# VHH binders against Phenylalanine--tRNA ligase, chloroplastic/mitochondrial, part 35

Target 1, 376 residues: Phenylalanine--tRNA ligase, chloroplastic/mitochondrial, of Arabidopsis thaliana (Mouse-ear cress) (q94k73)
Amino acid sequence: AVDIGGVAIARNDVVREDDPTNNVPDSIFSKLGMQLHRRDKHPIGILKNAIYDYFDSNYSNKFEKFEDLSPIVTTKQNFDDVLVPADHVSRSLNDTYYVDSQTVLRCHTSAHQAELLRKGHSRFLVTGDVYRRDSIDSTHYPVFHQMEGFCVFSPEDWNGSGKDSTLYAAEDLKKCLEGLARHLFGSVEMRWVDTYFPFTNPSFELEIYFKEDWLEVLGCGVTEQVILKQSGLENNVAWAFGLGLERLAMVLFDIPDIRFFWSSDERFTSQFGKGELGVKFKPYSKYPPCYKDISFWISDLFTENNFCEVVRGIAGDLVEEVKLIDQFTNKKKGLTSHCYRIVFRSMERSLTDEEVNDLQSKVRDEVQKKLNVELR
Below, E stands for the ipSAE of ESMFold2; O stands for the ipSAE of OpenDDE; V2 stands for 0.75 times the mean of E and O plus 0.25 times the DockQ between their complexes.

## First folded at step 13 (VHH; framework vhh_3k1k_2)

Design o04 (from n01 with A98K; at its last look DockQ between E and O 0.87; V2 from the best seeds 0.00; counts 0 for: grease 24.21 > 24.2)
Fold by ESMFold2, look of step 13:
Structure o04 (fold): chain B 376 residues (1-376), chain A 120 residues (1-120)
Amino acid sequence: as target 1 above (376 residues)
Amino acid sequence: QVQLVESGGALVQPGGSLRLSCAASGFTFSDYAMRWYRQAPGKEREWVAVISYSGGRTSYEDSVKGRFTISRDDARNTVYLQMNSLKPEDTAVYYCAKRYLYGWETEDHWGQGTQVTVSS
């Protein structure tokens, strides 16, 4: 059992073997309660605290902070309350960890917006672990951390400004977030890119020019009015933003692989002892990779995410990348073959050929059993 | 396998028009927002237009607003960019992109691009 926000969460609350909808493995359950964002000497926690410092300095501590909300939420909270369309691909078992048909591990911190608005909060930051079934490479991990902010305005705020409420909120939002980007990244070229999010209209992305490319810092927008109406705020306007902490921390600290955030290796953890931005991660060793290929005729049960879950379940953080390297369709038989390259590399030690062969053998066995593929 | 194939790029004179097409395959087209980007010689790629999965929301970069129109035909798995009143500054390789959206997170998958040249 783990304790989050004073609530004890047992394994059977999350890994419900009696529910056919449940797709949460023990490896994901083991991440609940680790809360990297609440560790002041961890890059994720350092970044969270730097963002808090910006809001405290520029808004006189007016933003309430929530960092210990339970990641177990309803599908209503995770999808319906934030206007995710009923037919949206993110609702699939392929993309989302379901505890049961009505309960998920949150995929974004916006699952808590309605809850907090209902409780009377109007200016807040939410930080927490979020969960997504995904591919495997140096920048993708099934658990990562988001922060989002929310700010409600009343008619008194925009009356007399010469702006309608939506324009007022959008301009305030952009000013706020340009300041945040300067706080985190310094003097950088910035641009706004229009986009689409179901829960904001208009919707934007803030990009900065950093390290010779445009880096997306965050998504944001003016909160959809139906969200406010559902919380009794029909005469208000609000803005919201969200950002992924790992992606920004990888850039700010020069961390080359997302798996490092989960390392207990003292050679990693000791580098962040000052608890402040400005530290650049210094690699202590580079260990050799081992490449193994697996080929199979795919089945109706096959998806790349399902395959990556099998690989993660067996190899954990010893897998660095799973990449499709070849695809062949036999049109006469109506069969498609995929070849995947699995890159095994420990962040902490060299792997022996025997260890890798054992892992690969287990992957071959499990993918046949779980996904009904035919090995080649 | 996701495939995006742009077509319709050509050499045109200033003030002319072109329609770009992007044929999509390997995914359920109606589930995704679609975007156009462009990259001029020696410059970074920039966004041009976006259309929501339903087609009900569109937006444009300021320099093309009023001249370009994004649209989609879900029955043909195709996104279009109608470009009117073309200017030499519109010269670029134009890319379409499939946008996966999950909460605040986005991921783009790009096509190979089609060349548009506005000269003379």
Scores: ipSAE 0.601, ipTM 0.842, lowest interface PAE 1.2, mean pLDDT 90
Fold by OpenDDE, look of step 13:
Structure o04 (fold): chain B 376 residues (1-376), chain A 120 residues (1-120)
Amino acid sequence: as target 1 above (376 residues)
Amino acid sequence: QVQLVESGGALVQPGGSLRLSCAASGFTFSDYAMRWYRQAPGKEREWVAVISYSGGRTSYEDSVKGRFTISRDDARNTVYLQMNSLKPEDTAVYYCAKRYLYGWETEDHWGQGTQVTVSS
């Protein structure tokens, strides 16, 4: 059992083998309660604290902070309340971890917006671990951390400004986030890009020029009025933003692989200290990779995410990357074959050929068993 | 397999019009926002236009506002970019992108692009 926010969460509460809708593996459950964002000496915690400092200093501690909300939320919270269509692909078992048909591991911190608004909170930051089924590479991990910012305005806030409510909120939002970017990255060139989110209108992305490249820092926008109306705030306007902490931390701390965030190796963890934003990670060793290819005829159960789940379930953090390297279709048989390259590389030690072969063998067995593919 | 195939690129004179198409396959088209990008020689790729799931929301880069129109036909799995009043500075390779949205997180998949050249 893990404790989050004073609530005990047992394995059987999350991993339900008797529920066909449940797709939460033990490897994911093991990440619950780690609360990296609450560790002051961890890069994620350091970054979170830096962001908190910005808001505390610039907004006179007006933003409430939530960092221990349960990651177990309803589909209503996770999807409906943020205006994701009922049949949207993100709701699929391929993309989202389901506890049951009505309960998921939150895939974004926005899952908490509506609830907090209904409870009467008007300015808040929500930070926490989020979960999604995803590919395997240096920038994708099934568990990562997000921060959600939310700010509600009342008519008296914008009535004297000469601006309509949307423009008022948008300008405040941009000012806030530009300041945040400077706080984190220093004096950098910035640009705004229009985009689309279902729960904001208008929607924006902030990009900064950093290390000779444009980096997307965050998404944001003016909250859709219907969301506010549903929370009894029909006369109000609000802005919201969301940022991925790993993405920013990788750049700020020069961390090359997202797996490092979950490492307990002292060679990694000892490099960071409380309040030390921007300390650059020093590589200690780069161990050689082992490449293994696997080919199979795909089945109706096959998806790349399902395959990655199988690989991750077997090899854990010993896998650096899974990549499709070849595909062909036998038109006569109506079958499609995929060839994937699995890159085995530990961040902590050299892997032996025997160990890698064993892992590959297990992957081969498990993928047939779980996904009903035919190995070639 | 996700595929995005751009077409319609051509050589046109300043003030001319061109309609680009992007045919999509390998995914549920209606579940994704679509975006057009362009990349001029020696310049970075820049966004041009975006359209929401249902097509109800569109946005454009400032330099193309009033001249370009993004639209989509979900029945045909196609997104379009109508370009009017073309200028030499519009010369670029134009790319169609499928944008996956998961909360605030976005991921783009791109086509190979189509060349648009505006010259007298």
Scores: ipSAE 0.811, ipTM 0.922, lowest interface PAE 0.6, mean pLDDT 95
ESMFold2 (binder alone), look of step 13: mean pLDDT 81; pTM 0.819

Design o05 (from n01 with S30R; at its last look DockQ between E and O 0.91; V2 from the best seeds 0.85)
Fold by OpenDDE, look of step 13:
Structure o05 (fold): chain B 376 residues (1-376), chain A 120 residues (1-120)
Amino acid sequence: as target 1 above (376 residues)
Amino acid sequence: QVQLVESGGALVQPGGSLRLSCAASGFTFRDYAMRWYRQAPGKEREWVAVISYSGGRTSYEDSVKGRFTISRDDARNTVYLQMNSLKPEDTAVYYCAARYLYGWETEDHWGQGTQVTVSS
């Protein structure tokens, strides 16, 4: 059992083998409760604290902070309350970890917006681990961390400004986030790009010019009025933003692989200290990769995410990348074949051929068993 | 396999019009926001327009407002960019992008682009 926010979560509460809707593997459950964002000497924690410092100093401690909310939420919280369509692909078992048909591991920290608003919170930051089924590469991990910011305004806030409520909120939002960007990255060139989120209108992305490239820092926008109305705030306006902490940390700390965030290797963890924002990661020995290809006829159960789940389940963090390298369709048979290259590379040691061969063998067996593919 | 194929790029005179198309396959088109980008020679790629899931929301870069219109046909898995009153500065490779949204997390799929040249 893990404890989050004073609530004990047992394995059987999350991993339910008897529920066909459940798709949470033990590897994911093992990540619950690690609370990297609450570790002061961890890059994620260092970054979180830096962001907190910005809000505390610029907004006189007006923002409440939530960092130990349970990652187990309802589908209503995770999808409906943030205006994701009922039939949207993100709701699929392919993309989301379901505990049961009505309960998921949160995919984003915005899952907590509606509840906090209904409880009477008007300014808050929510930080926590989020979960999604995804591919395997240096920038994708099934567990990562987000921070949600939310700020509610009342008519008395914008009535004297000469601006409508939406413009007022949008301008405040942009000022806030530009300041945050400068706080984290220093003096950098910035630009705003219009975008789309279902739960904000208008919606924006903030980009910064850093190390000879434009980097997306975060998404944000003015909260859809219907969300506020549902929370009893129909006369109010609000802005919200969301940022991925790993994405920013990789840039700020020069961490090349997202797997490092989960490493307990002292060569990694000892490089960071409390409050040391921007310390650059010093690479230690880079171990050689081992490449293994696997080819199979795909089945109705096959998806790339399902395949990646199988690979992760077997090899864990010893896999650096899974990539489709070839595909062809036999039109006569109506079958499609995929060839994937699995890159085995440990961040901690050299892998032996025997070890890699064993892992590959297990992957080959498991993918047939779970996904009903036919190996070629 | 996700695929985006742009078409409609051509050489046109200043003041002319052009309609770009982007045909999508390999994913549930209706569940993606669609965007157009462009990259002029020697310049960085820049955002041009965005359209929401249902097409109910659109937004444009300031330099193209009033001249360009983004639209989508979900039945045909196609997004369009109607470009009117074209200017030489609109010369660029235009790219279609499909955006997967998972809360604040986004992932883009890109086409190969289509060349638009505006010249007298």
Scores: ipSAE 0.897, ipTM 0.957, lowest interface PAE 0.5, mean pLDDT 95
Fold by ESMFold2, look of step 13:
Structure o05 (fold): chain B 376 residues (1-376), chain A 120 residues (1-120)
Amino acid sequence: as target 1 above (376 residues)
Amino acid sequence: QVQLVESGGALVQPGGSLRLSCAASGFTFRDYAMRWYRQAPGKEREWVAVISYSGGRTSYEDSVKGRFTISRDDARNTVYLQMNSLKPEDTAVYYCAARYLYGWETEDHWGQGTQVTVSS
């Protein structure tokens, strides 16, 4: 029922409710095909297009653009091909949406790196929706959009430079990304911080001083040689970078809650009609919250992510935040109690006490049923 | 609940050494890259060192290279910062951070800090 990259994707290709190897709910399936990055008058699409403009202008249109690749990928693509350790927690059902034991909704656009390299692409940008089981607050959402870039060099590129291939690639990368940051943010103070990613070595993050704080704009580095070797590029070096579009868009457009990106409310959508950076979102009435607490003895099935999935399944975008506010462990009995505060707030209207009580009642019932917790 | 507790900060004379420890609980320690930051009085917090999941990759801010060593002990859920040849400019509150990596996205959890003072 959804066409992505010329492939029709039906609900039962993704949602398999009685299959223990599947943890994709309908609420997540409904996001496939929305592709906010492909909407020219949406903050995510505007940001993507601004980044494209930088690369078109400064790199002579040599970066190929992929924005319609399927988010359904293999575990090999999503984890092994990008050198995620075999026992890393990100591979768990707790953190990742699994279609089946070998197939996931991509958690990053780097799932496509090996595929594109094998097809002969050497300079490219990948933009797309990515999926992660996560907590609930104003900056965390289980679907968001990522862009990454990749650039391969051959020996003739660094020969005669006096630099080894890794240094050459790292310097080219930093020059490229400083230009990008100036294109997006203007004249700002920048700094490079060494970091770690399994798929790059060395690895860096670019930070800018913006709105009185240091903001991480992107992660990047020189691609691990194993990745290039696996794609037949033994004599090459490459760099890669990645960035989260929502986080940057929230800063650039002054959008205060990630839920706004998914709104069809004309009071939000009408503000971006120029299709350009430089617009600051003007908030409309902030509706009152309702706070509801829930306490329970946790079970072996309990995780915070599982709890947040229950809450999202019941309340959707009517929930603003889920926060642990108290916990107690009786070590002699092996019992642990958690108390969570759920903040209900619509972005579009006031909620009645009756509506909130109904939502909370459904959450109480469902968490007990699905997670085997004992309510207090 | 994620918890990071730094210890080992002290007053030390220039040229001296200290080892900072950061004990971690509430998460699977081996799944996190570990970092040290510091914040001197009147200055912004700055990155000092990072160590990979396995401990096989480390990196250091330029002013501490050759003097500081980051290490981790997964059996004790602890990251260390060995600080040698200390200078007055190393005076700061030192913070431990655990970084969760999920592709290009990162999430940091912070300790409360431990004070290091280099002065006679």
Scores: ipSAE 0.766, ipTM 0.915, lowest interface PAE 0.9, mean pLDDT 91
ESMFold2 (binder alone), look of step 13: mean pLDDT 85; pTM 0.864

Design o06 (from n01 with S54R; at its last look DockQ between E and O 0.88; V2 from the best seeds 0.84)
Fold by OpenDDE, look of step 13:
Structure o06 (fold): chain B 376 residues (1-376), chain A 120 residues (1-120)
Amino acid sequence: as target 1 above (376 residues)
Amino acid sequence: QVQLVESGGALVQPGGSLRLSCAASGFTFSDYAMRWYRQAPGKEREWVAVISYRGGRTSYEDSVKGRFTISRDDARNTVYLQMNSLKPEDTAVYYCAARYLYGWETEDHWGQGTQVTVSS
């Protein structure tokens, strides 16, 4: 059992083998409760604290902070309350970890917006681990961390400004986030790009020019009025933003692989200290990769995410990348074949050929068993 | 596999019109926001327009407002960019991008681009 926010979560509460809707593997459950964002000497924690410092100093501690909310939420919280359509692909078992048909591991920290608003919170930061089924590469991990910011305004806030409520909120939002970017990255060139989120209108992305490239820092926008109305705030306006902490940390700390965030190797963890924002990661020995290809006829159960789940389940963090390298369709048989290259590379040691061969063998067996593919 | 194929790029006179198309396959098109970008020679790629999934919301870069229109046909898995009153400064390779939305998290898929040249 893990404890989050004073609530004990047992394995059987999350991994339910008797529920066909459940798709949470033990590897994911093992990540619950690690609370990297609450570790002061961890890059994620260092970054979180830096962001907190910005809000505390610029907004006189007006923002409440939530960092130990349970990652187990309802589908209503995770999807409906943020205006994701009922039939949207993100709701699929392919993309989301379901505990049961009505309960998921949160995919984003915005899952907590509606609840906090209904409880009477008007300014808050929510930080926590989020979960999604995804591919395997240096920038994708099924567990990562987000921070949600939310700020509610009342008519008395914008009535004297000469601006409508939306413009008022948008301008405040942009000022806030530009300041945050400067706080984290220093003096950098910035640009705003219009975008789309279902729960904000208008929606924006903030980009910064850093190390000879434009980097997306975060998404944000003015909260859809219907969300506020549902929370009893129909006369109010609000802005929200969301940022991925790993994405920013990789840039700020020069961490090349997202797997490092989960490493307990002292060669990694000892490089960071409390309050040391921007310390650059010093690479230690880079171990050689081992490449293994696997080819199979795909089945109705096959998806790339399902395949990645199988690979992760077997090899864990010893896999650096899974990539489709070839595909062909036999039109006569109506079958499609995929060839994937699995890159085995440990961040901690050299892998032996025997070890890699064993892992590959297990992957080959498991993918047939779970996904009903035919190996070639 | 996700595929995006742009078409419609051509050489046109200033003041002319052009309609770009982007045909999508390999994903649930109606669940993705679609965007157009462009990259002029020697310049960085810049955002041009966005349309929400399921339609209903559009936004444009300031320099193209009133001249360009983004639209989509979900039945045909296609997004369009109608470009009117074209200017020489609109010369660029235009790219279509499909965006997967998972809360604040986004994933973009890109086409190979189509060349638009505006010249007298």
Scores: ipSAE 0.910, ipTM 0.961, lowest interface PAE 0.5, mean pLDDT 96
Fold by ESMFold2, look of step 13:
Structure o06 (fold): chain B 376 residues (1-376), chain A 120 residues (1-120)
Amino acid sequence: as target 1 above (376 residues)
Amino acid sequence: QVQLVESGGALVQPGGSLRLSCAASGFTFSDYAMRWYRQAPGKEREWVAVISYRGGRTSYEDSVKGRFTISRDDARNTVYLQMNSLKPEDTAVYYCAARYLYGWETEDHWGQGTQVTVSS
């Protein structure tokens, strides 16, 4: 029912009730095809286009742009091709949306690296929606948008430079990304911090001093050589970077809650009509929250992500936050109790006590049913 | 839920050594990268060292290379920072951080810090 790259993706391609390993709910399927990054008058699309402008203006060998690749990928593409160990926790049903045992909704755009390299692409940007099972608050959402860049070098690029291939790629990468950060944020203090990603070595993050704090802008590094060897590029070196578009857009546009990106409310959408950076979101109303607590003895089926999925399935974007506020273990009985605070708040209107009580009642019923907890 | 508790900070003489520990709970420790940061009085917090999940890779800020060693004991859910040849400029509160990696996305959890003072 949605068209990505000219391919129709129906509900039963993603929500497969006949596969016991499927954990994709209808609420997540409903986000496929929305492709906020492809909307020129949406903060995510505006940011994507600004990044494209930087690369178009600063690199004579153009970066090819891929923004319509399918988010349905194999576990090989999403994990093995980018060197995630087979037993890593990110592969769990708790963290990742599985269509079936070998097929997931991509967790990152790097799921497409091997495909693009095999097709002969050597300089490219990939932008798209990515999916993860996660907690609920103003900066976490199970669907968001990522952009990554990839650049392959050949021996003639670093020969005569006095540098080995890895150093050459790392220095080129840092120069590129410092320029990008200046393009997006202007004259800011920057620092490089070494970090770790399984698919790059060395790995870095770029931080900028912005609004009185250090902001992590992106992760990057020199692509692990085994990834290049797997794609027939044994004599090459490459760099890669990745960034979350929502995180940066929230800072650049002063958007205070990630749920706003998904709003069709004209009071939000009309503010971005010029299609340009530099717009600051002006809040039109802040509706009151309604707080509800729920306590229960947890079960073997319980995880916080499973609980948040129940809450999202019932309340959708009417839930602003789910937070553990108390925890108690009765060691004599081997029982653990959790207390969660649920913050109900619409971005578009005030909620009545009756509406919130109905939502909470449904949450209480569904969590007992699906997660086998005992309410206190 | 995630908890990180640093220990081992002390007053030491220049040239001395300390070993910091950070005990972790509430997550699958072996699947997280672990980091040390520090913040000196009047200065901004700075990165010191990182160790990959499972311990296969380490990296250090230039000013501590050769003097500091990060290590981890996944059976005890603990990361360490061995600090040798300490200098007065190493005086800071040292923070442990746990980093979850999900593709390019990162999520950090912080400890409360432990004070290291290097002076005569």
Scores: ipSAE 0.737, ipTM 0.902, lowest interface PAE 1.0, mean pLDDT 91
ESMFold2 (binder alone), look of step 13: mean pLDDT 84; pTM 0.853

